# VH-VL binders against q0aze0: the designs that were tried, part 373

Target 1, 268 residues: q0aze0
Amino acid sequence: MKIILVNNRFKENTEKKAQEIAGQLSALNVEVIIDNGLDEPYAGTVDFIMVLGGDGTMLRAARRYGQRAIPVLGVNMGTVGFLSNIEINELAEYLPLILREEYSLEARMMLEVAVFQQQSLLTRVFCLNELLLRSNSPRMLSFALEISGQKLEPYRGDGLIVSTTTGSTAYSLSAGGPIADPQLDAFIVTPVASHIINKRPLVVSPEREISLHLLEEREAIIGIDGQIKMDFGAENRVLIKRAPHPLLMVNLKAKPFFTSIDRSLQRQ
Short names: E, the ipSAE of ESMFold2; O, the ipSAE of OpenDDE; V2, 0.75 times the mean of E and O plus 0.25 times the DockQ between their complexes.

## First folded at step 18 (VH-VL)

Design GG16 (framework fv_bermekimab; at its last look DockQ between E and O 0.87; V2 from the best seeds 0.80)
Fold by ESMFold2, look of step 18:
Structure GG16 (fold): chain C 268 residues (1-268), chain A 123 residues (1-123), chain B 107 residues (1-107)
Amino acid sequence: as target 1 above (268 residues)
Amino acid sequence: QVQLVESGGGVVQPGRSLRLSCTASGFTFSSYGVHWVRQAPGKGLEWVAAISYEGSNKYYAESVKGRFTISRDNSKNILFLQMDSLRLEDTAVYYCAKDRIYYTKAFYGMDVWGQGTLVTFSS
Amino acid sequence: DIQMTQSPSSVSASVGDRVTITCRASQGIKSWLAWYQQKPGKAPKLLIYAASSLQSGVPSRFSGSGSGSDFTLTISSLQPEDFATYYCQQDNYRPLTFGGGTKVEHK
């Protein structure tokens, strides 16, 4: 069995724990690859991914490995998030179940984001929470939103968020979007500081294709899961679809979403 | 440079057929929707037809629906208009035009036009 | 089909004049309206898209405004090269439809 341990190299408690867990797994003849975020993603075949840390570390793991149909377990390191399943002090209890593959999986929709410069593909990335389009200057943006070939009234404001239901509790929430049940598949389209008073958040079928482009020359930024930033200008377009594979989140311990939502929101 | 050139116009008899071509150069033709627009002598512009960048969606003005067929050959960078059952009111200069936004089936404005090809009738 | 009505049908003007052309849609088209310029014997040229956005290379003396069903093209100070016919076109609905045109001519 081969496992990837994902951690944040710059948080010493996760680095130390990753080494300890790697040692424990090696003693059980499990091959362990540590991904601390600074190296290229491991390219070889693996059976399981264990994420040590908070939601940010899970977002990076999802982006790197989410399209591989590999089980991903979130292990919380002391702060409650939306994407962890078990606590670090419970890992020894659940490790036998992990090794025997005795767990269920919860699918979480991801976005496939294609950014073009003119007609050339610049980048294609997958993300778990959201794409953000925002102004990178004091001036507001004027931009077009297209949903499956349908042109909405042009947007004018600071930007727009296109999120998954999992991302509904992230930046989308702060911008006034709804909290969505992460078991639903949908896009949530949330304006950021819209100048147009009738632009409300939209909940959109996951079968739709969403695209964005600027209507005027402006300095803008595309943000992905709050972790990747790209310049975006009048020559660019973004195409957003449901990703081919959902993130397969391991469920070892019941974590009722609605029961825990108040605790998780206080952290946000 | 970005260019569209129409050809295939001429003098025809009513009820006959004619095929117009539009050759594109200087841009990635297969990335853009394209249109046919016509203008009768001394008259205004009339949108005729459009086709999406991959060719899967075709749209027609009511005045030509069932008689005209738009198509494209992305490997040769050519747009076509097959005009059947021609009528006297089809007399016009026919322009091809490129939509301004790539990789969309919607239309956002025609930013590059050809110089047109004239279709007239002898009767 | 969406009917696009332009007014006036023609205007006589001098270099330096402010010229205003209006376009009305028979039903709401949001802000999805384009303006084209056409000179005699030449193909149309896109001036404005999305009601108010200037196409690249178009002088800033051209401006567009409006949304819904009522739109305006303004030339703030007419230049000799601006004598032409101007067309609006909606691109919100299919089929796309042009207005009847407004001829701006030198008196």
Scores: ipSAE 0.690, ipTM 0.872, lowest interface PAE 1.5, mean pLDDT 91
Fold by OpenDDE, look of step 18:
Structure GG16 (fold): chain C 268 residues (1-268), chain A 123 residues (1-123), chain B 107 residues (1-107)
Amino acid sequence: as target 1 above (268 residues)
Amino acid sequence: QVQLVESGGGVVQPGRSLRLSCTASGFTFSSYGVHWVRQAPGKGLEWVAAISYEGSNKYYAESVKGRFTISRDNSKNILFLQMDSLRLEDTAVYYCAKDRIYYTKAFYGMDVWGQGTLVTFSS
Amino acid sequence: DIQMTQSPSSVSASVGDRVTITCRASQGIKSWLAWYQQKPGKAPKLLIYAASSLQSGVPSRFSGSGSGSDFTLTISSLQPEDFATYYCQQDNYRPLTFGGGTKVEHK
């Protein structure tokens, strides 16, 4: 068995714990790779991914490795979030199950985000939470939303979020989007401070494609999972579709999503 | 420089066929939907047909449906309009134009036009 | 098909004048309206898209407004080079349709 540990390079406690866990796993004849902010994702084959940290670390791990269809376990290290399954102090208890592959998997839809500039692909990213388009100035954006070739009314506002159901409890929620069942595959399209009062978010089939482009020469930015940022102008387009592979999240411990919503949101 | 150049116009007899061409240069032709728009002498603009960037979707005005065929050769950067069963009312300058937005199945305005090619009929 | 009705069909104006052209769609077309300028013997030029988005290189004296079915093109201060025919066009529905045009000519 080969396991990759993904930790937060900016948090020393996660790094130390990764080293400790690596030692324990090595003693059990498990090969371990530690991704402590590697320049490039580890290219070798692995059987299991363990994420040490919070939701941010999970999002990063998902972007780096989610397309490989490898089981990913979130191990919370004292943070508040929705993406961890067990606590770090529980790892010893569940480690035998991990090694015997006695766990269930929950498939979470990811976004495939492609950003173009004059037909050239600038970047293609798979992400777990959301794509954000927002103004980089005090002025509102005017942009086109196209869903499966259908033109909606031009959007005017600060921006727009295209989120997975997993991401529904992230920035989309703050912008007034609905809370969605993570077991449901769908896009959530949430306006950010729309000029039209009471502009409602859209729930869109995962089979459809979404594209955005500016209708005016304005300064905007694209944000992905709150971690990737890039400039976005009139010459750019973003195409969003369901990623070809879901993130396979390991479920060792049952977590009642809906009954824990209030508790989790209050802590954020 | 982005450019479209129409050709193939001329004098034709009613009921005959004519094939117009539009050659694109200065941009990635295969990435854009393209249109034919015509203008009768002293009259306004009339949309004739459009074709998606990959050529899979074709659209026509009712006035030319069943008679005209739009097509494209992306490998050669050429747009075509096959005009069959021509009528006197088809007399016009025919323009080709590109859509503003690349990689879309919708249309978002025409930002580049050719100089046009004239189609007239013999007396 | 969507009918686009422009008004007026022609307008006589002088340099410096404010010129207003209206376009009405037979049905709601959201904001998917374009304005074109055409000079004699030339191909049309795109001025405004999405009802109000001024295209690159177009002077700021041109502006567009409206949504749904009623749209307006305004030239705040007419310049000598602005004498031309203007067309509105919708692309919310297929077939795409143009207005009848408005000729702005010298008074």
Scores: ipSAE 0.866, ipTM 0.930, lowest interface PAE 0.7, mean pLDDT 95
ESMFold2 (binder alone), look of step 18: mean pLDDT 93; pTM 0.949

Design GG17 (framework fv_bermekimab; at its last look DockQ between E and O 0.62; V2 from the best seeds 0.00; counts 0 for: pae E 5.2 > 2)
Fold by OpenDDE, look of step 18:
Structure GG17 (fold): chain C 268 residues (1-268), chain A 123 residues (1-123), chain B 107 residues (1-107)
Amino acid sequence: as target 1 above (268 residues)
Amino acid sequence: QVQLVESGGGVVQPGRSLRLSCTASGFTFSSYGVHWVRQAPGKGLEWVAAISYEGSNKYYAESVKGRFTISRDNSKNILFLQMDSLRLEDTAVYYCAKDRIYYDKAFYGMDVWGQGTLVTFSS
Amino acid sequence: DIQMTQSPSSVSASVGDRVTITCRASQGIKSWLAWYQQKPGKAPKLLIYAASKLQSGVPSRFSGSGSGSDFTLTISSLQPEDFATYYCQQDNYRPLTFGGGTKVEHK
């Protein structure tokens, strides 16, 4: 068995813990790779990914490795979030199950985000939470939203979020989007400060494609999972699809999502 | 100096074929959808056909469907309109026009036009 | 097909006048309407796109408004160079369709 440990490169305690866990796993004849902010994702084959940290670390891990269809376990290290399954102090208890592959998997839909400049693909990213388009000035954006080739009413506002159901409890929620069951596959399209006061979020089938582009010369930015940022202008286009592979989140411990929402949100 | 220049128009007999060309310059031709729009003498504008930036999608007005074929050669910056089975009602100035955007699923206005090429019929 | 009806078909005006042209779609096209200006013997020129967005280089005296089925092109103060024929065009549905045109001529 080969395991990647992904820790938070900005938190020393997660690095230390990764080293400790690596030692323990090695003693059990498990090959371990530690991704502590590697320049590039580890290219070798692995059987399991263990994320040590919080939601941010999980998002990073998902972007780096999610397309490989590898089981990913979130191990919380003192943070509040929705993406960890067990606590670090529980790892010893569940480690035998991990090694025996006695766990269930929960498939979480990811976004495939492609950003173009005319014909040129600037970047393609798989992400777990959301794509954000927002103004880079105090002025509202004016942009075209297409869903499966259908032109919606031109949008005016500060921006737009296209989120997975996993991401529904992230920025989309703050913008007034609905809380979605993570077991449901869907896009959530949430307006950010629309000029239409009560513009409602859209729940869109994962089979559809979403396209965004600006209608006039304005400065905007694209944000992905709150961790990637890039400039977005009139000659750019975003195409959003369901990622071809979901993130396979390991479920070792039952976490009742809906009964824990209030607690989790209050802590954030 | 974005420019489109049509050519290939002329006098033709009914039932015959004609091929129009539109040469683009001053912009990245391959990045944009392109249209043909025609205007009969003394009449209004009529959309004829459109082709996506890479040529994968083609769209036609019902009046020309099955008779006209739009195509493009991005390596040469040329748009074509093959007109077969021409009819008297096809008499018009034919304009090529650049779409504002490069997306191939929809169009968003025509921001650059050629000066047109006239297609007429012999009596 | 979406039918676009322009009114009036012609309008006589003087320099300095406020000119209003209306375009009605046979069904809702949201805001996906463009306005073009055409002078005799010349190709059309894009003025407005997305119902109200002014094309680059077009004077600010031109403005577009409306959504759904009813749209308006307004020239706030007509200039000598504005005498021409104006066309609306919807691009919400295929086939793309133009209005019949409105000729703005000298009074």
Scores: ipSAE 0.595, ipTM 0.854, lowest interface PAE 1.1, mean pLDDT 93
Fold by ESMFold2, look of step 18:
Structure GG17 (fold): chain C 268 residues (1-268), chain A 123 residues (1-123), chain B 107 residues (1-107)
Amino acid sequence: as target 1 above (268 residues)
Amino acid sequence: QVQLVESGGGVVQPGRSLRLSCTASGFTFSSYGVHWVRQAPGKGLEWVAAISYEGSNKYYAESVKGRFTISRDNSKNILFLQMDSLRLEDTAVYYCAKDRIYYDKAFYGMDVWGQGTLVTFSS
Amino acid sequence: DIQMTQSPSSVSASVGDRVTITCRASQGIKSWLAWYQQKPGKAPKLLIYAASKLQSGVPSRFSGSGSGSDFTLTISSLQPEDFATYYCQQDNYRPLTFGGGTKVEHK
């Protein structure tokens, strides 16, 4: 059995815990690859991914490994979020179930984001929460949104968020978007400080293709999961689709989404 | 540098067929939607047909639907209009034009036009 | 199909005049309207897209405004090269449709 342990090298307690857990797993003849964010993603075959930390560490793991259809377990290290399943102090209790594969999986939709410069593909990335388009100057953006060939009234404002349902509790929420049940597959399209009064958040079928481009020359930024930043200008456009594979999140312990919303949001 | 050149116009008899072509150069043809627009002598512009950059979506004006077929060969940078069952009201200069936005199935304005090819009928 | 009605059909004007051309859609097209200029024997030239955005290389004396169903092209100070026919076109719905044109002629 081969497992990737994902931690964050800037969170000292998660790195120490990853080393301790790797030792425990090695004693059980489990091969362990530690991914602390410094190296390229491990390219070899693995059976399971364990994420030690909060939602931010899970987002990095999802971007790195989410398209590989590998079970991913979130292990909370003291900050409660939306993406962890068990607490670190429960890991020893659940480890036998992990090794016997006695758990269920919850599929979480991801975005596939393709950014172009002129007619050339600049990059293709996957994300779990959202793409953010925002102004990188004091000036507002004027931009076009197209959903599967259907053009909306042009947008004017600070930007736009295209989010998964999992991302509905992240930047989309702060911009006025709804909290969505993460068991639904959908895009949530949330304007950021829209100058146009009739621009409301939209909930859109995951089968749609979403396109964005600027209608005038401005300096903008594309943000991915709040962790990756790319310059975006009049020469660029972005296409957003549902990613080919969902993130497969491990469920060992019941985590009632709706009864815990307030407490999870209070700790963000 | 950026050019669209129509060809294939001429004098035909009603009820016959004609194939127009439009050769593109100076830009990445396969990245853009393209259109046919016609203009009868002394009259206004009439949009005729368009095709998406991949060639998968084709759209027609009601006046030509079922009679005209738009197509493209991205390997040769050529746009085509096959005109069947021609009528006297099809007399026009036919322009090809590219859409301004790449890799999009919607249309946002025609920013480059050819000089047109004339289709007329003999008595 | 969306009917686009331009007015006036023609206008007689002098160099330096402010010229206003209107275009009405038979139903709302949001801001997805383009304006084209055409001189005799020449292909049309895109002036304005998305109702108000100037195409590259178009002089700033041209401006567009409007949304929904009513749109306006304005030439703030007519120049000799602006004598031409002007067309609006909606690009929100398929099939795309042009207005009937407005010929701007010198007095």
Scores: ipSAE 0.268, ipTM 0.748, lowest interface PAE 5.2, mean pLDDT 90
ESMFold2 (binder alone), look of step 18: mean pLDDT 93; pTM 0.952

Design GG18 (framework fv_bermekimab; at its last look DockQ between E and O 0.87; V2 from the best seeds 0.80)
Fold by ESMFold2, look of step 18:
Structure GG18 (fold): chain C 268 residues (1-268), chain A 123 residues (1-123), chain B 107 residues (1-107)
Amino acid sequence: as target 1 above (268 residues)
Amino acid sequence: QVQLVESGGGVVQPGRSLRLSCTASGFTFSSYGVHWVRQAPGKGLEWVAAISYEGSNKYYAESVKGRFTISRDNSKNILFLQMDSLRLEDTAVYYCAKDRIYYSKAWYGMDVWGQGTLVTFSS
Amino acid sequence: DIQMTQSPSSVSASVGDRVTITCRASQGIKSWLAWYQQKPGKAPKLLIYAASSLQSGVPSRFSGSGSGSDFTLTISSLQPEDFATYYCQQDNYRPLTFGGGTKVEHK
């Protein structure tokens, strides 16, 4: 068995804990590859991915490995999050089940994001939470939203978020979008500080194709999962579709989504 | 630099057929939706048809539905308009035009136009 | 089909004049309206898209405004090269439709 152990070397002892867990797994004749963010994603075949840390570390793992149909387990290191399944102090108790592959999988929709400079593909990335288009200057943006060839009234404001249902509890929520059940497949389109007062969030079929482009020359940024940023101008377009494969999240413990929402909202 | 050139116009008899071509150069033809627009002598502009950048979606004005067929050959950078069952009201200069936005299935303005090709009828 | 009504049909103006052309859609088209300029014997030229966005290379004396059903093209100070016919076009609905044109003439 070969696993990838993903951690964030800049957070509270996750690197130390990753080494401890790697040692335990090696003693059980499990080959371990540590992905602490410094190296390129491991390209070889692996059986399992274990993410040590919070939602940000899971987002990086999803972006790196989410299209490869590999089970991914989120292990909470004491920080409240939406994407972990077990706590770090429970890992020893669940490790036999992991090694025997005695767990279920929950599929989470991902976005496929293609950014073009004129007609040339600049980058193609997959993300778990959202794409953000936002202004990178004091001036508001004027931009077009196209959904499966249908043009909405032009947007004017600070930007727009296109998120998955998993991303509905991230930036989309702060911008006024709805909380969505992550078992649903949908796009959630949430305006950011819209100058046009009647622009409401939209919930859109995952079969739709979404695209964005500026209607005036302005400096903008595309953000992906809050972790990748790139310049966006009048020469660019973004095309967004449902990714070919969902993230396969490991379920060892029942984790009632709606109960977790109540606790998270109490901290606002 | 960026250029569209129509050809295939001429004098025809009513009820006959004619095929117009539009050759594109100086830009990535296969990335853009394209249109046919016509203008009768001394009259205004009339949109005729459009085709998406990959060729899968085709749209027509009511006046030409069932008689005209738009198509494209992206490997050769050519747009076509097959005009069947021609009528006297089809007399016009026919322009091809590029939509301004690449990889789109909607229309955002026609930023590059050809010089036009004339279709007329014999008496 | 969406009918686009331009007024006036013609404008007699002098160099330096402010010229205003109106376009009305038979139903709401949001802000999805374009303006074109055409000189005799030549193809149309795109001036304005999305009601108010200026096409690259078009002089700033041209401006567009409006949304919904009522739109305006303004030439702030007419130049000799601006004598031409102007067309509006909606691109919100299929089929795309043009207005009847407004001829801007010298005198």
Scores: ipSAE 0.691, ipTM 0.879, lowest interface PAE 1.7, mean pLDDT 91
Fold by OpenDDE, look of step 18:
Structure GG18 (fold): chain C 268 residues (1-268), chain A 123 residues (1-123), chain B 107 residues (1-107)
Amino acid sequence: as target 1 above (268 residues)
Amino acid sequence: QVQLVESGGGVVQPGRSLRLSCTASGFTFSSYGVHWVRQAPGKGLEWVAAISYEGSNKYYAESVKGRFTISRDNSKNILFLQMDSLRLEDTAVYYCAKDRIYYSKAWYGMDVWGQGTLVTFSS
Amino acid sequence: DIQMTQSPSSVSASVGDRVTITCRASQGIKSWLAWYQQKPGKAPKLLIYAASSLQSGVPSRFSGSGSGSDFTLTISSLQPEDFATYYCQQDNYRPLTFGGGTKVEHK
């Protein structure tokens, strides 16, 4: 068995814990790779990914490894979020199950985000939460939303979020989007400070494709999972699809999503 | 420099066929939907046909449906308009134009036009 | 089909004048309206898209407004090079349709 440990490179305690866990796993004849902010994702084959940290670390791990269809376990280390399954102090208890592959998997839809400039692909990213288009100035954006070739009314506002159901409890929620069952596959399209005050979020089938482009020459930015930032102008387009592979999240411990929403949100 | 150049126009007899061509240069032709728009002498603009960037979807004005065929060769950067069963009312300057937005299945205005090619009929 | 009705069909104006052209769609087309300028013997030029978005290189004296069915093109101060025919065009529905045009000519 080969396991990747992904820790938070900005939190030393997660690095130390990763080293400790690596030692324990090595003693059990498990090969371990630690990703503490590697320049490139580890390219070798692995059987399991353990994420040590919070939601941010999970999002990073998902972007780096989610397309490989590898089981990913979130291990919370002192943060509050929605993406960790067990606490670090529970790891010893569940480690035998992990090694015997006695766990269930929950498939979470990811976004495939392609950003273009004049027909050239600038970047293609798979992300777990959302794509954000936002104005980079005090002025509102005017942009086109296209869903499966259908033109909606031009948007005017600060921006737009295209989120997975997993991401529904992230920035989309703050912008007034609905809370979605993470077991449901769908896009959530949430306006950010729309000129139309009652502009409603859209729930869109994962089978459809979404595209955004500016209708005026304004300065904007693209944000992905709150971690990637890109300049976005009139010459750019973003195309969003369902990722071809979901993130396979390990479920060792049952977590009641809906009954814990208030608790989790209050702590954030 | 982004450019479209129409060719193939001329004098034709009613009922005959004519094939127009539009050659694109200075941009990635295969990334854009393209249109034919015509203008009768002294008259306004009339949309004739459009074809998606990949060529899979074709659209026609009712006035030319069944008679005209739009097509493209992305490998050669050429747009075509096959005009069959031509009528006197088809007399016009025919323009080709590209859509503003690349990789779109919708239309977002025509930002580059050719200078047109004239189709007229013999008396 | 969506009928686009422009008014007036022609307007006589002088340099410096404010010129207003209207375009009405037979039904709502959201904001998917373009304005084109055409000079004699030349191909049309795209001025404005999405009702109000000025295209690159187009002078700021041109502006567009409106949504739904009623749209307006305004030239705040007419310049000698602005004498031309202007067309509105919708692409919210197929077939794409143009207005009848408005000729801006010398008074």
Scores: ipSAE 0.858, ipTM 0.922, lowest interface PAE 0.7, mean pLDDT 95
ESMFold2 (binder alone), look of step 18: mean pLDDT 92; pTM 0.943

